# Designs tried in a protein design chat: VH-VL binders against p38851r773to978. Part 7

Target 1, 206 residues: p38851r773to978
Amino acid sequence: EAWCYFQDNFKVGSKTLFHVLFGDKSQVFPSSLFLCKKGSNLNNNSYWERIRRAKEDASCQFELCRKLQFQLNRTSNFIKDLLWLKDDNDNFKLVLQQRVTKIKQGYYFEVEEGPIIVKFPLCHPLLLRVRFIIAECITSQGESLKKCDLAILYDFNYVESIDKLNTKVEKLWLFERIHLNWALRYCKLEHSEINRKTREYLKKFN

## First folded at step 21 (VH-VL)

Design c4
Fold by OpenDDE, fold request of step 22:
Structure c4 (fold): chain C 206 residues (1-206), chain A 119 residues (1-119), chain B 107 residues (1-107)
Amino acid sequence: as target 1 above (206 residues)
Amino acid sequence: QVQLVESGGGLVQPGGSLRLSCAASGFTFSYYYMNWVRQAPGKGLEWVSVISRSGGYTYYADSVKGRFTISRDNSKNTLYLQMNSLRAEDTAVYYCARSDWFEWGMDVWGQGTLVTVSS
Amino acid sequence: DIELTQPPSVSVAPGQTARISCSGDNIGSYYVYWYQQKPGQAPVLVIYDDSDRPSGIPERFSGSNSGNTATLTISGTQAEDEADYYCQVWDSSSDHVFGGGTKLTVL
């Protein structure tokens, strides 16, 4: 297993940042994904829907879930076939799930993305997951106001090699390690694109 | 232009049933969560129930859980509240109210419909 | 579950500033919403997200939220502002929670 994380500060409230990134009108996803063909008319996000959890969580009794549909980037040839759908024109598209797993009134959000399974020839598949965390510093003593206009975005990227039983593979051979490193690099690219689009959006509306 | 209109209220005996409707117009109904909020005569506001945009998620106040059922028909732009096993304490004006998918306030309200539970 | 407490009534002279409090444990960690309800009418959202004002709401309406108390402030109160005011929060476990309401009388 390998992971990397990124951190960015934004001069807006956490709720605002959330809507910029994940709101119904947001244009950040799926175009920021490295597997996504930008500008494709096949790209379409479902609306967020509440999904009841089996057990109540102290942070949130439900999850919000949406599906990101997008046309695959031509450079991405080795994605799990089960995640591919064909349209009426025989085009391949991918469906990726996002879930808001935690919502705290204390200005805290967690969004999980994935997994995406990437298959390379003669190698164990790579499982890619992303966790987004949006937080805003708020003190219960009133030292900070709710609208301090300072939100922090964390991107946690997880890359795992899995076997046929979906078990983590600990020992990777040379090419598997190379592919893992490539995946981490793509995570960086996605983060950069997310950051760019977010800041661009905020700039337009300031 | 944006409007909610409740109907179906009336007089009912304890233990009886009643079905309320809320007709939406002037906006895309399926984009919003819908709520029922009631107000007993001379009392404050009490949230009753919420339903998600697709109708796949519902939640109820403890006071009505097991007795009331919220539903919606997006093709008809209509919200419903099926009320069973009605009690005297259910007597109230019932409002339907719109909220976004994050439940950040209720920005559109209907005029309300009166439900009276009395023997 | 969070409980919201409001004073049952507040009185103010025309042109003066009215302040309506909404108290709750650590309410400052929640977004607070305020509704105005005039007799025989449905509630109207006047403040959202602690201090933001919907379109059409007069600028004399403002809100703040810190610690254990949220406050709706009406500067230069007018006769037309006489109404019941309700604070409300959204909680992941309780959904919408309302305060008991405050009757504002303009003397």
Scores: ipSAE 0.671, ipTM 0.873, lowest interface PAE 0.7, mean pLDDT 90
Fold by OpenDDE, look of step 21:
Structure c4 (fold): chain C 206 residues (1-206), chain A 119 residues (1-119), chain B 107 residues (1-107)
Amino acid sequence: as target 1 above (206 residues)
Amino acid sequence: QVQLVESGGGLVQPGGSLRLSCAASGFTFSYYYMNWVRQAPGKGLEWVSVISRSGGYTYYADSVKGRFTISRDNSKNTLYLQMNSLRAEDTAVYYCARSDWFEWGMDVWGQGTLVTVSS
Amino acid sequence: DIELTQPPSVSVAPGQTARISCSGDNIGSYYVYWYQQKPGQAPVLVIYDDSDRPSGIPERFSGSNSGNTATLTISGTQAEDEADYYCQVWDSSSDHVFGGGTKLTVL
């Protein structure tokens, strides 16, 4: 698989940063998705809900899940049947799934985002997933430094070419490689936008 | 003003059932997780149950699991606690309290309703 | 699962500083919440996220949390501060966890 990661530091605590990014009233993501129209948040009343915990982590009894809806540009770059919802006005919107998969007592957060499936002509679909990690600084002994006013955001982006069975395609032809690189660049742009908006929000929050 | 008001408490025999209600006002009820917390006479606070905003997720303390059922009606701004197979140790003042997914504290409490389980 | 331990009682003279401890393994990794409960009344949140005060809570109330001990501090304790105090944390496996409570007596 192809992946890229980004890291940024914020002069706030991890809980604050989490709130800014993922809070119910946060506008960071609704306005940061690169392929979406500005102001494309169509579901302002979408809130985090606890859901049954997946089998992978016994330390957490539940996950938090929310769905964000975005108005896309009217391009056919997405798999309609998987990611697009038809509204009452025959408009299509992207549903972005976010899940908080791990919480360590408010100082460590893991959030999974996606999938986003991008389809290009003559190419296998690209599956994009993002994993966000928000963590605080720690001491040399591994002790969390809560409220140290320094939070680290990790943005791990995973991109895979998949076939109709959602199986990874290992050999990509030239155009697929080009689109893969494009997708990776997209991830960078998304991160940059999220970062920018987050910082803007922090100025207001403080 | 933000307010929670419990009702439905009373005297019940062991093995009996009781349904508590908590009426919310002064805030958007559906925006909050709701909890039941109880306090036995002369004892400390014990968390009992939580329900998510939509009601899709519920969780219970081990002491009441299988016997108690938390539910909510957002259209009526009301939280419920169905208590079955009541035991003497369930005797307590039952409080409803709000929280949300991010703030783990309970910032609004009702006045409580007394449940007495006795033969 | 984390367990929270509080002293059953603490006494303080008026005007003096009261300190109520809440002990738990690695409690410093948790955000701690404190509740005040006066006789015949419902609990009131007085501290959240270790040290933050809700609106309406006097500044004499403060909190700290590190290591294995969280502490509620009441500076210049007044007679009206006589109450039971409970610490609480959220745990991913057990949800809300309360301490046993501490009765604060103002002498």
Scores: ipSAE 0.531, ipTM 0.841, lowest interface PAE 1.2, mean pLDDT 87
Fold by ESMFold2, fold request of step 22:
Structure c4 (fold): chain C 206 residues (1-206), chain A 119 residues (1-119), chain B 107 residues (1-107)
Amino acid sequence: as target 1 above (206 residues)
Amino acid sequence: QVQLVESGGGLVQPGGSLRLSCAASGFTFSYYYMNWVRQAPGKGLEWVSVISRSGGYTYYADSVKGRFTISRDNSKNTLYLQMNSLRAEDTAVYYCARSDWFEWGMDVWGQGTLVTVSS
Amino acid sequence: DIELTQPPSVSVAPGQTARISCSGDNIGSYYVYWYQQKPGQAPVLVIYDDSDRPSGIPERFSGSNSGNTATLTISGTQAEDEADYYCQVWDSSSDHVFGGGTKLTVL
């Protein structure tokens, strides 16, 4: 039921920004993720791979996927009592998928991330999905201004159960209302880290 | 300056084999997906095959699957098509063409190499 | 599996507008690409993503795509526009799909 939106301008073309954020050698992910324990040897990204979907699932023409693997950061009291799906019993390893869902000839990129499922005690599961949109600033003649915008949309939604992710809980319990404020802090901190690392990375390659 | 140049076409008998090459220059070859597209004399364009940037994924038209193999050598900026068990209907001009990272339309094409399958 | 159908030929007088259609079931949900091929030459991309022109393509070339029909439009058609024109989509099941081609004649 809640969402956050951020927009930032960069003085580089959209293809350059896409490479900086999502390139196979980029350091922005997973370390910018709010939940990620920075510096863990479990932090690892797969390469982007093309997938081919069956015709019945062909709502779009093209999709690239990668997986972000990272260790959950358990050192903060902010995170300490959350219940998480564990992929590695001893280390709270998480695997998060990113998908390129649109690209238009170096002018426009969309990347979707997630879902992540967060479970607070006595609450329904909270589903997080993220969308990144990179758009080139162009003149009316189609010439690049060598500038682009990055938009990040965070979407938080309580669902009835882990088995029913396409549901929405309409009547929130008391603790669920309180934890939506947690979601706002989540997206502000993650956005800040993504922006910081992106700008730092760009400075190193000028 | 951006160029794709095909070579290796020629005359071959049915059942024979032939290897096509496509030399790339003027751009970073390893950033692009590469395609083969063919055109029979007097006919339209037919997509044949695609290969991903690393060569880790390949796809083929049903008409050539099992007989043709696409490959690339990024250190030599070269795309290949190994054609086995050739048939008369494989007679065509073969073009190589690049696609962006995500297999968009094909913005740069070579001039083509003719393959003739006849005895 | 989408199939693309083009008229085999279109004739226009110089200076008039040529329209080349590309028909396919729900083609409006695909991005459409258009290629020009002159005799003895390789194809050249003239329209991408339904309506966008690559650098160096004259403004008289335009494109549209909705419903079951995509259209390449050449306004103020010139003699050098005589060529074969192909439409193309990318389909997740069939990969690159081309139309049969349209010969444009300028008389």
Scores: ipSAE 0.007, ipTM 0.516, lowest interface PAE 10.1, mean pLDDT 81
Fold by ESMFold2, fold request of step 22:
Structure c4 (fold): chain C 206 residues (1-206), chain A 119 residues (1-119), chain B 107 residues (1-107)
Amino acid sequence: as target 1 above (206 residues)
Amino acid sequence: QVQLVESGGGLVQPGGSLRLSCAASGFTFSYYYMNWVRQAPGKGLEWVSVISRSGGYTYYADSVKGRFTISRDNSKNTLYLQMNSLRAEDTAVYYCARSDWFEWGMDVWGQGTLVTVSS
Amino acid sequence: DIELTQPPSVSVAPGQTARISCSGDNIGSYYVYWYQQKPGQAPVLVIYDDSDRPSGIPERFSGSNSGNTATLTISGTQAEDEADYYCQVWDSSSDHVFGGGTKLTVL
């Protein structure tokens, strides 16, 4: 499996950064996504909604979910070669889920995004997941330093089929290795855009 | 000018039903989670129920689950609480209060409506 | 899930500092909200997110939260501060959880 990790420091508290990235008035998503055609009038977000718990689970304080809808950016060289495994509703429209999966109300947030399933010719389906982690910088006494870190983890795996997303491919073909280089470019470009947009919006809060 | 106004309280017999209303004004009602909180005479605050912005998710305190139903009509800026199978223990002032989807404090409260369950 | 415990009453002389505690297992990992309720009135939010004041709340109100105890502090207490005070957190299992309330008496 391939992964990319980015960490950036911000001079705001974790709750503020969470609001800048994921708040209802934030415009960081979907426009920062690598696959998103910026400026499309098809780019919409649902509001965050609480979702039903299947059982009492002490490891998760709540789940809050939204959907990002966006038009696929077809002008990139690599995107014109992609095969998508989900329905295409004309204009190459995609729907991507974000879930707030963890809040430790001691200055910590986790948001999971995806999966996105991409299939190149002669390759197994490539599964893409993203995790955002916001952690406040605190003293040993629990006092906020008014700074926080944003960590973004991109996780890429070839899987046996779209029906078995947890069954990973253990030996890659040559073409599959080549397309992992595409995954690295995906990570770098998306991280750069997320960071840029986030810092633009921070001016509204500080 | 942000305000919440409850109505529909009164005297009811045990086993009876009431429907409370909460009218919202001065803010965009559909952006907020809405709550019911009650206070028995001489007692503390007890959270009763919450409803999400779209109305798609609701949660209830164990003490009222199965008997009370929270709902909202965003076109009328109105929150409701349908109270069935009322008991003496449900006697309280019922407040509506708004909260954010991310911030869980209740920053605007109504003045409350009294529900008395007595034979 | 978390249970919040407050002392039933606190007394303070005018001009002195009142401290109202709210105890809960690891409450320092929660954002704590404080409400003031005067007799015959609805509650009013006076502190949110542990230590922040809503617009219109006097500077003499402050809050802290660490470990197992959150504290509402009123410096220079005035007669008008006489009220019941409730702490509150949000919990994924129970939603909104209130403390039992503390009656502040200004003598």
Scores: ipSAE 0.007, ipTM 0.561, lowest interface PAE 9.2, mean pLDDT 80

Design c4
Fold by OpenDDE, fold request of step 22:
Structure c4 (fold): chain C 206 residues (1-206), chain A 119 residues (1-119), chain B 107 residues (1-107)
Amino acid sequence: as target 1 above (206 residues)
Amino acid sequence: QVQLVESGGGLVQPGGSLRLSCAASGFTFSYYYMNWVRQAPGKGLEWVSVISRSGGYTYYADSVKGRFTISRDNSKNTLYLQMNSLRAEDTAVYYCARSDWFEWGMDVWGQGTLVTVSS
Amino acid sequence: DIELTQPPSVSVAPGQTARISCSGDNIGSYYVYWYQQKPGQAPVLVIYDDSDRPSGIPERFSGSNSGNTATLTISGTQAEDEADYYCQVWDSSSDHVFGGGTKLTVL
């Protein structure tokens, strides 16, 4: 397994940052995704919809889910997904799920994305999960500083097969290690794009 | 002007059925969650049901589960509440109220429609 | 499940500060909403997310929430503020939970 972690600071409240990143009018997703073909007319996000929570948590205000539909770029020939689609023109699309949890404590938002499955020849399937964490900075008295931290965590996990997603491959061979290095680049590029667009849109809010 | 207008209330016998409607105007209806809240005469507010923007999510108070059905038609900007197996304790003014998909406060309310369940 | 308790009534003289409490176990972990309802009218949202005011709501309305008690405060209470006030939270198990309501009388 491998992971990447990024953290950025923004001079806005958590709600504002959330709307910039994940709001209905936000243009950050799916175009910021590394695997997304930018500008494709196949790219589309569903609206956030409430989902039933698996566990009851009094601290949880709500949990929402949306689907990100996007066309894969031409370099993504080995992408697999449970919701993998092919259009009439033989274009490959992914339907990626995002789930958001909003809790009061700490003015906290967490968005989970994935998994995306990448299968290279002679390699185990690689699962990618992304976690977004928005936390507003507050004083000891509970007052907002109108600043937020955005953390993006990329988690890569090799599994035995696409049909066994709950497995974990511990010992990796050479090509799998090489692919993890590529995954690192993936994370950096995607994070950079997310950060760029976020700041661009914030100029419109601020 | 942002407005919600309830209709369909009236007198019904116990065990009967009634369908309430709530017409929305002045805002993008599909952008909001919609709620039904009722108030028995001289009593407090009681939440009844909620429906998500697309209708994919619905939830009900325990007191009405299995008897009431919330639905919406975004093309008609209308919210519905199908009430079956009505009981005397269902007697109340029924309000429809919107809440933002992100901000959950109910910021717009209708004038309410009275439902009376009596033999 | 959380239960919200409000005093049945609160009285205040004009110009004085009215405080309406909403008590519940660990209510401070919830966002609290406050609604004003005048006789024969629909409720009006006056406070959301504990302390935020919707547009059009006078600044004399404020809210706080910590521990086991949320409070709606009306400074410089006016005759027009006489109404029933309800607190409300979103609960993970029951979605919406309302308090019993408080009748505010301006003497």
Scores: ipSAE 0.587, ipTM 0.849, lowest interface PAE 0.9, mean pLDDT 89
Fold by ESMFold2, fold request of step 22:
Structure c4 (fold): chain C 206 residues (1-206), chain A 119 residues (1-119), chain B 107 residues (1-107)
Amino acid sequence: as target 1 above (206 residues)
Amino acid sequence: QVQLVESGGGLVQPGGSLRLSCAASGFTFSYYYMNWVRQAPGKGLEWVSVISRSGGYTYYADSVKGRFTISRDNSKNTLYLQMNSLRAEDTAVYYCARSDWFEWGMDVWGQGTLVTVSS
Amino acid sequence: DIELTQPPSVSVAPGQTARISCSGDNIGSYYVYWYQQKPGQAPVLVIYDDSDRPSGIPERFSGSNSGNTATLTISGTQAEDEADYYCQVWDSSSDHVFGGGTKLTVL
């Protein structure tokens, strides 16, 4: 339904940028997430673990998965109207999965994040998914330019219910349109924080 | 100084058991996947087994599956290989080697420990 | 399952370029790793991710990987480069797969 797309160029190789964003020692996540209460001692990442892949994807050797744990920021004005999140239990914790779904010869990475399901009063559940794409800039002859692009794709759609995630509500009620505008602001603010943290980290290495 | 040191090799009869250890130092052991690789005298390298950082994923070469068990103790920085039902074909130098969590190459190897299976 | 084939031996004169091949079905879609092993010693990683050198590996070592063949190239080969060389990939069904090894002789 609704989507946001951001693209940024970095003067480092794609593997370096992947490490900065998703490395086990990186602090970009979860603190850059819009819903995250920064500085909480509940904010923690699991290790990346390998996932076996079937031979159907002969060009893709593996998929890695980790979990981001963080305390929800319930004091933000942008969060006050939330009725429900997919996994909001103890101490307002959320556990969010990230999966590395594609790697091509060290020049290309895809990471999927989510889903997050939010529900506002009198609205269908809103599904949020994020995809990160890191692509090294190479010549037509395969030579690295020592630069890469980061694309972040945010995808939002209303679903009929929390148990029918493969559905899409096509006609939106007015409040559903208003909460999609919340989602677009979500994208912009989160992207800005990710970009800021990433560039701060890169100054340490360049 | 990054180091891996194997121990526990020796002479054992066919059908016997042996437990190898690999002590890690100079790096954060729990950040790495750990592997066992063996090499029969005069032969090439043969991968044996891998264990993930938490121990939640293990995998074995078909030649050892069901007989060997890989494990780790992150509090002691130690990797283990329990070898049961040993055969003459298991005679080899056994190396431990680390690999990064998102890479499949092995950048640090131990010096190896010899296991000889003979009657 | 991918199988890696290496020539059993390669001979080169000092100062010349040695090329050690590693053949496999569509190996160009895999990351290839190369190890050097001298007699009585543990293997040493000399190339990772097809073409990258670990710290401390001389620049005369290089690698390439495309199609069905990966190649380790040693330019200006020295006597100390005499060793066995192994290629390796990770495969989703077989985990780590090694080639049979190539003995490099510097005549």
Scores: ipSAE 0.007, ipTM 0.564, lowest interface PAE 8.9, mean pLDDT 81

